# VHH binders against F-box only protein 17 (Fbxo17): the designs that were tried, part 5

Target 1, 286 residues: F-box only protein 17 (Fbxo17), of Mus musculus (Mouse) (q9qzm8)
Amino acid sequence: MGARPSRRQMTEARRLALTKLPPELLVQVLSHVPPRALVTRCRPVCRAWRDLVDGPSIWLLQLARDRSAEGRALYALAQRCPADADADADADGNRHDEFPFCALARFCLRAPFGRNLIHNSCGEQGFRGWEVEHGGNGWAVEKNLTLVPGAPSQTCFVTSFEWCSKRQLVDLVKEGVWQELLDSGQIEICIADWWGARENCGCIYRLRVRLLDEYENEVVKFSASPNPVLQWTERSCRQVSHVFTNFGKGIRYVSFEQYGRDTRSWVGHYGALVTHSSVRVRIRLS

## First folded at step 4 (VHH; framework vhh_lunsekimig_d3)

Design t03 (from w04 with L34M N58Y)
Fold by ESMFold2-Fast, scan of step 4:
Structure t03 (fold): chain B 286 residues (1-286), chain A 121 residues (1-121)
Amino acid sequence: as target 1 above (286 residues)
Amino acid sequence: EVQLVESGGGVVQPGGSLRLSCAASGFTFDDYAMYWYRQAAGIERELIASITSGGSTYYVDSVKGRFTISRDNSENTMYLQMNSLRAEDTGLYYCAAEFTDEQWKSMYDYWGQGTLVTVSS
């Protein structure tokens, strides 16, 4: 169209005009702003905007815009979400400036549906995010010579000749899936893992995934014990997957536990290759 | 206390046969995967055969068609029938049972003492 004002002038003029709107109209306008911008740009504008961003109304309106069957089911559950479902936002002085504290805001900001909740899924950040136990020469991280579809990095973890294990605890509530949503019976927890052996090497691989309550007690378990890859086989990479459904009430954590070793006592890292580990959450219809 | 006791090793000529036994006690045998490993002098220990709790069996290529792993859950015993033995089959044969330590969240094997098999002319 024509010449435009500077970014600063446009932003300031627009914000000043919007602060004169009635609260009920301001909520509707702000509900079109993406979640990150609501927190980083809108929340600091003034106390009235901060109070709106900290409340549930803007976030409910954002969820209402997904008119798919899944979106409508989520919206119905979101309407039943307690305003302060996020536990103890008022904890001691090391809150790390965490805000807003509304559970719906956390859901929208974290976007847990479909996202991989496993951190450092391929070893692209070394062992960050994983609790590791080293047998023999331990775990190593290396380039994966086998293409794994959808993997965010072409790296993998590899075990040595004694059992190595690594685990990650996923806090579903911290990732944005509030308690009443988990308890609804409409949530599926989808897990997957890729494993294999080097060319001309063998391995033994085990996966255990547990759904835990708030006290970290096991409620439901999935175990995979696939057939060993024997020495002198072709390089391989295989997927294990499982979907948890109808797991009841009180689930808070997913514990993702991998175990592996070489079929021989070779010094070095010639055991199980693991990569592209995932935990994803989705809503189920009916 | 978990115990695995191997027996049946000995000296045999090439082409001969031996049957190894592994007697297990101190755990619910039929719930666990069981393994035979072989270790030759100066060489690393190698998985030779495995049998799952459900009875599915797996073998390294060098012993397929010659060795047969089996289990008798009523006797808490695992076997390795070795036929058409070769000089390269010589070694210590170890029985192993796969365990998970729930307290430490780790995997480990219980091992037997080993039984010596010598194939020589």
Scores: ipSAE 0.264, ipTM 0.684, lowest interface PAE 3.7, mean pLDDT 83

Design t04 (from w04 with D30E)
Fold by ESMFold2-Fast, scan of step 4:
Structure t04 (fold): chain B 286 residues (1-286), chain A 121 residues (1-121)
Amino acid sequence: as target 1 above (286 residues)
Amino acid sequence: EVQLVESGGGVVQPGGSLRLSCAASGFTFEDYALYWYRQAAGIERELIASITSGGSTNYVDSVKGRFTISRDNSENTMYLQMNSLRAEDTGLYYCAAEFTDEQWKSMYDYWGQGTLVTVSS
């Protein structure tokens, strides 16, 4: 109990002292605060702090704190981010999201580099986040008896005897990768998927990943069409991967599209198993 | 309109040979993976042979070494050469091509009408 009142009183006194700092010192102090705390704790303090958090300067300084090779490369690109750039703006410049943050704030808050941008990658949340088409008995989610390295869950999606498909649209700008960063030629989009079948079962598996512009028109496509498997005897799932690089300007979305079925007309779920789908972005070091 | 038309079925003695043809129209034949399915009496319809746009082939174990799938992109035709035919090869043979809808959301197969192969003595 004694520790809680002391911490609260110290925090309150510190906040009051900080609100009296000159603007240039306040920016320096706030630049050391983690991104989420800037939004949840610092922004509500007063109008001056809110204006700083809503503006680009504090976030640009936040990015300057990462002194890695990747961080320095990102900082150079971030300095060219337009002051009026809005991560939540639509094609007409209107905000769809209720968050009034600049693009740099979105990047810091979302931390898109290296993170898997596919939601519910193994079916651990059922079909949440996926747009699904059910053929035959449809998709099912089941325990994956095969170890997949790095998978966040030991679950997988499995298809029926007719074509099943599911897709996810990743909005790269909403995930924090602002348009000029995507257009820089220094971004790589890394995709991967894992697939297999039940023991002694066969499957047909297809993957299509498309890079789309702001109007959802296809610009670049990757397709994987491995031969049908008639009897699965492998001890592990197979991986498909691809890296998109030098894709030009105007990319906004990644459309991740999976298709699968059984090679026979068996009632139930004896077709393609898919799991650990991923879309990751990284900066290329020259 | 997409059409797949099979021909070449018939009655043959055990150990004999038949060549099935699947003539395709209404799509860019060379870009598509193509399949032969068999519906045998008392057996579910099953994929027995496949060929990719690049010419890579695969077969179900029961026909491997006896059947050969091939394609002629200049004639828009797929073939199934069937050798050393057995009584259990009797059935309806369907050619199929896999398609994605125009929105690339759903996959479906276009099917031929089927051609009957009867192996009997």
Scores: ipSAE 0.423, ipTM 0.764, lowest interface PAE 2.5, mean pLDDT 84

Design t05 (from w04 with F27S)
Fold by ESMFold2-Fast, scan of step 4:
Structure t05 (fold): chain B 286 residues (1-286), chain A 121 residues (1-121)
Amino acid sequence: as target 1 above (286 residues)
Amino acid sequence: EVQLVESGGGVVQPGGSLRLSCAASGSTFDDYALYWYRQAAGIERELIASITSGGSTNYVDSVKGRFTISRDNSENTMYLQMNSLRAEDTGLYYCAAEFTDEQWKSMYDYWGQGTLVTVSS
């Protein structure tokens, strides 16, 4: 139950004894504490602990413990992370965070590798997280009658009879992928989307995914323009996917942009169904 | 900016054929998905045929095997070859070219003026 016996065993006397250790040994001890506990429990103990948690050494030791092929490749890149890197700094280097963090801390806390960076990927929270443009009767969220493997919810977005669009901007640096890691040439950005039409309905679907620099200028794009689904088709839900590699330096954002409409002027929502949108980051092995 | 001009509509007997043309001016077709829509009296406008920039085609079942959409990018023209025409094919035929706004927020279509096709005995 609770699965935290070791955390509860640490006493005030033990914490006081730890603060008397040489910094090198204190870093080694604290490096065994899980990332969230380092920030929420260890950082508030005293100024010396705060300075250590705000620095890179503890986080480098955390990353060193993942001995998978991916973990070892990441650790080699993390050793080259600049000490002045700040995941939450604005363009002028000003921090907007209430709690200042180094880039490695942000990576460990947010765990971006393999996680879907698209929020509300199936419409399970309505339109939260999406910038929406409504044509005709706009977008609706409905139950998806077609099973989509791995979807976190059995819901989808559906368009009306005029062009509808929605977009989400993923800030890769704020998600934990620091700039020098993005620029390393060892990062892959994997995108996917599921689209289809209702039974006996038709749709036009378009996907555009853009990699943007810090000024939100397009550097690289992927576009999917599949054939329209015309009426008298059975229910369908198909995947589009792409992997961005070798995209160069200066990438900060992924812009994920969906467009769709019905093939008829039907009032209501009989157009493109979209769901299980994803943006994932991984390290390339070899 | 694209302007679309349609031609080839007219009156034809059941079982006859017509070829519709849609010529673009002001820009090229090369990057556009192109469409033929039909609007019959008393029904909603519907997409009947599509062709992608790569030349892939699709049709509604009611015209499949009878109608053929094609494009000639060098002449900046799209066609609809209509064979074995039926009374229910009567309507206004519109060509359309899909366009994405440069700010990547909006999509819209450029539309032709419409051409009337009447199938009567």
Scores: ipSAE 0.409, ipTM 0.759, lowest interface PAE 2.8, mean pLDDT 83

Design t06 (from w04 with D30S)
Fold by ESMFold2-Fast, scan of step 4:
Structure t06 (fold): chain B 286 residues (1-286), chain A 121 residues (1-121)
Amino acid sequence: as target 1 above (286 residues)
Amino acid sequence: EVQLVESGGGVVQPGGSLRLSCAASGFTFSDYALYWYRQAAGIERELIASITSGGSTNYVDSVKGRFTISRDNSENTMYLQMNSLRAEDTGLYYCAAEFTDEQWKSMYDYWGQGTLVTVSS
């Protein structure tokens, strides 16, 4: 036969041939398939493929392919990940039925390293993802007229003349960073936030970021209490940043908490501008 | 109960000096950011001076170099030393302490009742 199958037909024919391979060889071949395709395309093929995708071996081999210094460090830690680890298990070991894969699968699928774990970081989706408390006229979402480097949207949150707060709880395990990896001492949690005031306006801004255990108890915190802006003269918003290292064992959540208000009792939204909030995780090299 | 009590206000001539005090009861100053606000006739209440728990100070431009905010954690008292007073400094002066409600994760201020400063000929 000299016919050339389409790319899709070739992939399907290859998958059918692979069902006849020994498990050891099948694992090697499937380990070259991207994470999403392993779940959406390979897992439904047959029970043997499902069992492989639901197990850790394929995902461990996926991690072995990142030959950077960070990738090699991660791979060494991944080899110590419990084979029966459930990324959605709660503090009592209860499994969340929605996630049938091991912790390594969640890590590969969610790719948490370097990604911003804060949802709706600039208010581009209104207040979705945020738990908010409104003082005075409350929070508003507005177009940000101040350049913020790297911001995914040109929107910002603005406070009123009484204290406004908003917070987001990041479940690091649900985002793919399994418990033993968090406990390794090789994870850095990188926090950043951008804040400022409107031209000729003032604000008070506070940031509290807490690392919480599985019971949501505070283990360690970072607080930023910059001097109030009594007259804003800068062209760009200021950044606050912090890196958590050596935070010990048992961390599960990051609580990211913002507080702000106007320095005057002006009706409306003339207080703290906040945008481009971020929580990122990375592996620390020795 | 948490309470802030201001004192030291009065009537002074332009160029004069006053020292305002804010005494706290029911809590200890050492962990709190503290503020002086001013409310002049026909003008909204505005923050004029701040001091962090670490001792960093900040001032509005109109009082910078003339007013000095300070804290004495051992006496649980905050001060505002006001020098070279101007007619524009006339107003009610309020002290405030910044609090966080850990249960509700909200912030609020405890306020004093205010002390009147009048600068006139």
Scores: ipSAE 0.450, ipTM 0.783, lowest interface PAE 2.6, mean pLDDT 83

Design t07 (from w04 with A33D)
Fold by ESMFold2-Fast, scan of step 4:
Structure t07 (fold): chain B 286 residues (1-286), chain A 121 residues (1-121)
Amino acid sequence: as target 1 above (286 residues)
Amino acid sequence: EVQLVESGGGVVQPGGSLRLSCAASGFTFDDYDLYWYRQAAGIERELIASITSGGSTNYVDSVKGRFTISRDNSENTMYLQMNSLRAEDTGLYYCAAEFTDEQWKSMYDYWGQGTLVTVSS
């Protein structure tokens, strides 16, 4: 019976000793507990612990421990984070009760910096998370026989002979990047996509990525319109990437929109292969 | 109102030449990528040549070195110069321009009505 992660467990004796600490010392101790354990193990202990986990102090102390240039820049911005409650908080204690109410807590728990915010980026879950428009025989999800560096799955989406599109809306605030941080001018939004055609096939591929405000109005747009693949022997996947910076205030969503078709009007799925789509956020230095 | 009108098709002997024209109206011609497709009897349309708004060109291998796509932005016209024509080049030739709808959900092509090219001895 030895299979328990000790760092994620608390003995009853240790828990009881910690609850007797003054609040200022308890905050210091709890600041060393990983974000998930703070919510799932520490928050349920008693109301005093719940109040500390729901407040900003523990999370701000966690951010203060990253002394890299990026960590220091984030900490300075985190100190200015408004003390607003998370709008997704549910009063009746359903599944939303697993998430703290503080914006800094959501940031620490979600860890959005560097993480891919696109869900189901390679079609490993079919069309889950994507809004899809089917032209011709539509989209299919297939095993990708072409190596794509860093792809989490060897699957891809493939288009039919008429224009197919799919899009995903990323809510940056729900992913943990609070509004004042987005408005700071120190956030970069990094997008990438991989596209190609099979051997003996051709395709047309287009990418649009739009930064939208809270009302879903377009503020900034990037479009990629690479030359169609008209050659029969192309086998490689190519990457498109872009970094949004200095995009101003009021951004909430990233709309990631792909379009593709084949060049031959063949029945079936012989058009554009797309995979390993990504939206990542990072802090800009200086 | 977007319109594309092809002209210049006809009957030509093998090894001959034809120049197709596609006259465009109702959109900002300079900003759009443009395409030539062809359709042989009983076969769906195939993209054979493209020209970007910046003037970059691309061709399928079967026409590369024989066909030249070009555009005249002052006349809102795209051309396809066809040299060394073969019997297999026989078909309907369509020009097309690529658009996205206002809701950003779908992409579509505006098509001309087509012009017939017949290569026969």
Scores: ipSAE 0.303, ipTM 0.709, lowest interface PAE 4.1, mean pLDDT 83

Design t08 (from w04 with A33T)
Fold by ESMFold2-Fast, scan of step 4:
Structure t08 (fold): chain B 286 residues (1-286), chain A 121 residues (1-121)
Amino acid sequence: as target 1 above (286 residues)
Amino acid sequence: EVQLVESGGGVVQPGGSLRLSCAASGFTFDDYTLYWYRQAAGIERELIASITSGGSTNYVDSVKGRFTISRDNSENTMYLQMNSLRAEDTGLYYCAAEFTDEQWKSMYDYWGQGTLVTVSS
């Protein structure tokens, strides 16, 4: 066999050959390119390629190739996506995203289904992504000595003896779930949180999760107020979970809000341990 | 506005019983989680018993089986029935109610003034 050209040289040769294809064949060929490469490599090639990547046809063809039950259901809904569904355009039509593209492109690039939409879910990046109340005296981040199934990090947030709160606002449209898909009645929003206390310590824990409209008005909420742990002899965490279904039209945001404190007035961080907070979206098959 | 007033404290011999009451004004108990805290001399204040709006109760191990928390929403009053009292139960007993601020950013407790329980021979 002959000498193999570098991957870069082969990619350049392939791009040059592809620029000679008729538009109808180019769409089919480009539909096989992974989403990130379509935006970072194919889009810059020429105006014709840019216009194809910015349009919905290539992305619809990508979605059509997922033959799972979920993929087929999504494809049917994606065919109904409006051409003007651009959530990040300002009043003058200017996009604030790094790459200009349609709503279907955002869905494919961000892959929101099944992914945790909460950033820094275990405190692995300190307090990044969280709006924290009661400042640096209220919360600490530490190693979690309790195994939490599926947690991306062995870290957790810990409260002190005063009420501590932290919140995160998830923009579902920016995460790739376009408005008409949210309004379809076929989306489930799955939330979960893990909480507990240190061995021989106690805590009070509260969770409030709200689905908000585009103006940040509450449409529906879930609240969890489990019994306080007044003395924890085992080092284990408990899960709270809820699934939002059939929540109606106009939802844009998920507001995820945690509250906790120690049951004693001890100085330091001996209160509620919270970790592996999650917001996930999926399609309902029925 | 919101006030919690404890009553029923006193001096009792070991093995005796007391019933503490916490009466609320300025709000109704219906949707609130309510607490009894205890502060013994030289020790930090600690939560000893809780009761949810639905009536679910919880206790620290040291009082479990001896103390009973209850609520009467129609009388806007919470109780702590204390049986088989021990010297270590001596302390100042506070009732508290859990609240959220109007902006839903913070939680805080409204506290009573406290009632003294002394267990002595």
Scores: ipSAE 0.535, ipTM 0.824, lowest interface PAE 2.1, mean pLDDT 84

Design t09 (from w04 with D31I Y32N)
Fold by ESMFold2-Fast, scan of step 4:
Order: sequence, then structure tokens, then C-alpha cells
Structure t09 (fold): chain B 286 residues (1-286), chain A 121 residues (1-121)
Amino acid sequence: as target 1 above (286 residues)
Amino acid sequence: EVQLVESGGGVVQPGGSLRLSCAASGFTFDINALYWYRQAAGIERELIASITSGGSTNYVDSVKGRFTISRDNSENTMYLQMNSLRAEDTGLYYCAAEFTDEQWKSMYDYWGQGTLVTVSS
């Protein structure tokens, strides 16, 4: 088994000795420290450590250690990452000042590959992170009585009797996927959503996911328009999914847009149920 | 201004047929789906048939096999062919067009004024 030793442990004596290492060896040693600890524990130690953590070398070495086919492909692309890439700037050149690190550091810290980039995907934090349009009595958040595999919370959003919509804008560059990586043709953007109706209820559900450029202009769109639930039936929850590939250059944002309403009732929150929305990014090998 | 106009309603005997038409005008953008709703005496307005821009159709069980929804995009017209009509099919029939106002990030329905269908012996 290749599991031993599973991780390196540091003692107080070993940590103290590290401050005396030459820069070349210090870079190698620090490259084994997890990204969060590099920023929270190593960066404050002294000026030399701060300068190394703020630079690209440690992060590039961390990417080199993933020897999977995906990791090797990413490393080749990371070596081509521009040194002056400002991952925190928007299309107008305005800095958001959330993370002062280089693009490779942001990628390692945020770990965007495979992670769900939709915030508050099940309504577990109310409507936080969503831009909401309330029709009729609006959206509500409730317990989902239908088990959805892999959902981080047993909650869902439900529409009222008039059209409700909600949208989330994912900034792929802020999530760590730098522009040249997005432009490489080796990135896939995987989206999914779960929708349905409550027992003895009916609904209409629509999903639109758009890939936008830096000016928020639509470049590519996926739309799902499943048949309405018109009959009174058992609770249902169904998945819609799509993978964006070969979308070209200049993509910066994913706009994830949900729409729904009731088909029969004109009161309360008995319309479309939506939950476990996701936007995930991965590298394509070939 | 966007307008939907229904026609083809009338009085028929049980077992008869009618074809309803819904003519759309004033649109400068794509319609996502088209719908027929029915409002019978004493019950809420209900969605009975739908057709998406891709041509997928759906029906409530009570009309399935008897009613057929279709569209002619060149004439901006939607139809509901109603066969084997029953007394329970009596009601006011509304067409509706679903569209997304991209600027507002919202979904909207345009509604017709309704056309009356009476099935009586």
C-alpha cells in the first residue's frame, strides 16, 4: 500500500530550525505545507517567508506534486500562467481586495476543481448569495421531504403561484480559474440542478445557464425546459445536468438562472422545488 | 404591444370536435413555451396543455388522447384540436405565451382574453 507515511508532521524544534534554511531549501520545505497553513501560519513568520508565500514558486511546486493525469495537465498549463495575472481585477480594472495573492496561489487556496461553486445550493442559508425575483408570495425555503443524493442540506427552495426566479453569478477567475486556463480548451464546466414538485402539487420549472465574457455578455447558453408537472402525484425530484466544453476564449462568468411557478394553485408556496444546484470545473485530458 | 387573440370557440354536442386558434402579435423576441388553460365554472383556472419552442407537448390526463396542441411558427399561431368533447370540457379557454425578459432576469406570461367552449346536448 502507498499510504505510509501518510503525511509529514512537524515538531516545534523542526519548525524553529526551518528559519535558518537557505532560500532554495526553504522553498522546497514550504511547498509541502497545505495552502491555508502557508497563508495563516507561514506567511507571518518573517519577511523572507512572506515573500516566498506571495510569489508563484511554492504554489507551482505544490501543483507539481499531483502526479495524476489531471494534475500533470494542470501543471503544464500552470507553467504558462502570466506572472502579471491580476486575478482580483474585474473588467474595469477594479480590484476587489479579497485575496492579494497571485493567480496560482488563488487556485491552490480556493481549490476550484470538483468543488461546487454555487453558494448556498439548497437554501441552507436562506437566500444568501442569490439574486432573487419574488412573484406572488415569492420564494420560500423549506425542508425537502424527498432525499436528494449528495445534497449538503435537506432543504430546498419553493416557488409561489406567480413566476419566481433566482440567479447566481459565478466569477470563475475569482474562484481561482485564471483566464489563460479558461482559454486553454482543456476546461469543462459541469452544471446540475434538482427540481420537482411536492406531493399532490404541480409546477413549471426552467433552467438557463449562460457563459459570459468579462463584460457580462452572453457567449454560450444551455436551457432546460422540462414538461410541466400537471398531475397530482407523489413527491418528485429530478436532476438536470449539462457539461460545457470547447466554449472558446474570453469566458469569465457562469450565470445560473432558475425559474418556476405553480400550475394550479393561486396561493402559498406549492410550486417548483429546486435544490442542490451546482457549477463545477474540471480539466479535460483528451 | 404584445397581444394574444383566441378564436374557434362555440357550442357543440357531446362527441363533437372544435379547433381553437391563438394568434400572437407584437413579439420581437422568442417565446419559450405556449399553453392552453381552461377555467370551468366553480373551479380554478388550470393548465391543460403545453408546447415548448422545441415542440415537446404535455397534457393533463383528462384530455390526453382527445386534445392535440400544435403550433405554426410562420403564422405565429398555436392551435388546440379538441376531439370527443364531453360536458366536463365546458369552460373558458385561455392561451398563454411564456417568455423571459432577459433585461429583468424574470419570466413572464402573456395571456389572451379567452374563448368560450360549451359542450351541451
Scores: ipSAE 0.452, ipTM 0.774, lowest interface PAE 2.8, mean pLDDT 83

Design t10 (from w04 with T52S)
Fold by ESMFold2-Fast, scan of step 4:
Structure t10 (fold): chain B 286 residues (1-286), chain A 121 residues (1-121)
Amino acid sequence: as target 1 above (286 residues)
Amino acid sequence: EVQLVESGGGVVQPGGSLRLSCAASGFTFDDYALYWYRQAAGIERELIASISSGGSTNYVDSVKGRFTISRDNSENTMYLQMNSLRAEDTGLYYCAAEFTDEQWKSMYDYWGQGTLVTVSS
């Protein structure tokens, strides 16, 4: 019968109605909006909405919306371990990062739980994100002809005839896991790596994963030192995994460090093959 | 300072036996993985035997069943018992221990100078 209002006109009318709500009800309504939309669309609406998005209450309610066992446990911890301290401030009061919102907002925006915090885990972007040390002919990035279950890319890194190493530093706080949550004793840091060699080639492989404090001092370490494989006959790569629990207080970084070389000192890239590296964070369920 | 010194090399007839020793100084021996490498004329240096800190051993197929690697942590010494020696076992034998730098950025091996084993009639 009549002309239907545009989607944009309907959204504006709804937004106008919402700006007239009492603050307590406005918080409840906005808590249903996805995190990115809260900062990109809701925050610019007016001062009252900006003040809510800049505060922790709306983000605490975002956590309350996740009714999984993990979500309920996280919400209980967020109430006990408030994300109100500026853990990124240095000794001069300057923040180490430029993230403009509270720690709970960073958690919701980055969604660190279960996500792989290692960037470029299979070499699909070359050496981007990795700090590399090249021995012999160095590292190469190649198509992986060896089966690795669940790998997001069919690429891998392969070492030369001298020791090659590469590392990645994961800043857990910048990834959204705030300091009081890390210190709670309820967080597990799960690491994994896949390694192997070319058919009929040998390798030496080493993995070191260190939990570091805010000054990058080592607090806890895991090392994997499997026996050298002198001739690879398997059709798949081997996995190394470890879970850090009960690591105490003050952890900020995970340093993920790989080392490898060939056993036959052949010119080229015939050494350790590494791929599908991961660092994941989860909450411990009782 | 870290030093590895090989001994026990010499000339032996085919089918004979030799025992090589690697004496370590300048570090605590117990926690390190240790290796025997061999370099034959015209061939790149290759890993032939390994022993972990826990005593787990591994061998290249060509020496398996003939060579035995062992360690004595109280004497800071690693051994390679070589039996049923063949002409192709001729070469320089190097003891090695793997280390990580203090910044955890690099791995490197400390090497001995090598000991010559000649198997000839």
Scores: ipSAE 0.532, ipTM 0.819, lowest interface PAE 2.2, mean pLDDT 85

Design t11 (from w04 with T52N)
Fold by ESMFold2-Fast, scan of step 4:
Structure t11 (fold): chain B 286 residues (1-286), chain A 121 residues (1-121)
Amino acid sequence: as target 1 above (286 residues)
Amino acid sequence: EVQLVESGGGVVQPGGSLRLSCAASGFTFDDYALYWYRQAAGIERELIASINSGGSTNYVDSVKGRFTISRDNSENTMYLQMNSLRAEDTGLYYCAAEFTDEQWKSMYDYWGQGTLVTVSS
């Protein structure tokens, strides 16, 4: 209990002082509080604070503080965000575990720009988050003996001797990128994947990434079909990347789909190594 | 229906040459990656040569410089030119084409029935 009670007492004293401020000064002060604390600590204080956190003004002020070229471009688009923009169509009053908030709040809370939107990108959580098709002996998760720059975990997925596939559906709106921002023509969707073979092994690797509308219909697609690894003496690990830009209106999902297998009929997991899969979003500068 | 039919196998002496053909029907041949596999005596079936839709090729080290894979999109035919044949090259040779199902969830190879190559002295 050392420093924790003293910090709580200081927070309580500050809270009491802040409740006496006029609304126009209160919103300015609260705009300096981190997004998570606004929702979890400030919103429950009283109805006036709740109404401020539920409104767009405090979140617009948060976005205004990023004075980079990207931040200024985002702020201009955020000012045009519709008041009725809601990423949780199924909430309908059943939000027992979430506070009601606007699309700008979701953007600030989720911080989607630059973040990897692929969950469990290296197999560090087994197959969690992935829809898997197991051919032959299926997929395995193993320690990756090949260094992959920037990988959050030194693990990888490995295929067997029959075609294995796995896919993940990224809901861009749920991740904080509201529909009108996606439709602005100023969003780039950056995808990448790392693939290779074990030493003395070969593999075939394929990647398909699709941008889908709200009904999960394909709008645009990127496919990578690199030459198989047929060399039995050297290990390899290579990156595939692509940037989607000018993809039009109505995009909601990114479908990230991997396929791989061994070049031989060896029992076990001696096929394609895949790891450090990523989907990132950023704003395009003019 | 998709069909792949291999031909050109036979018996040849060490140092000899053979040209295998794989005739394809029932699909848009020029859009697909195509493969030659070998089931050699005493070893597992392995991919020995590939050619993608763009004509880019690669080979296992044991056949590199001796074998040449090629495709003729106008005739829907893939070839494997085999030179400087060795006893170790004896086996069943299969052509294969890479496909996805209509739901794009699974991937599979469509296979020919194989053609026998025997290198004997």
Scores: ipSAE 0.520, ipTM 0.815, lowest interface PAE 2.2, mean pLDDT 84

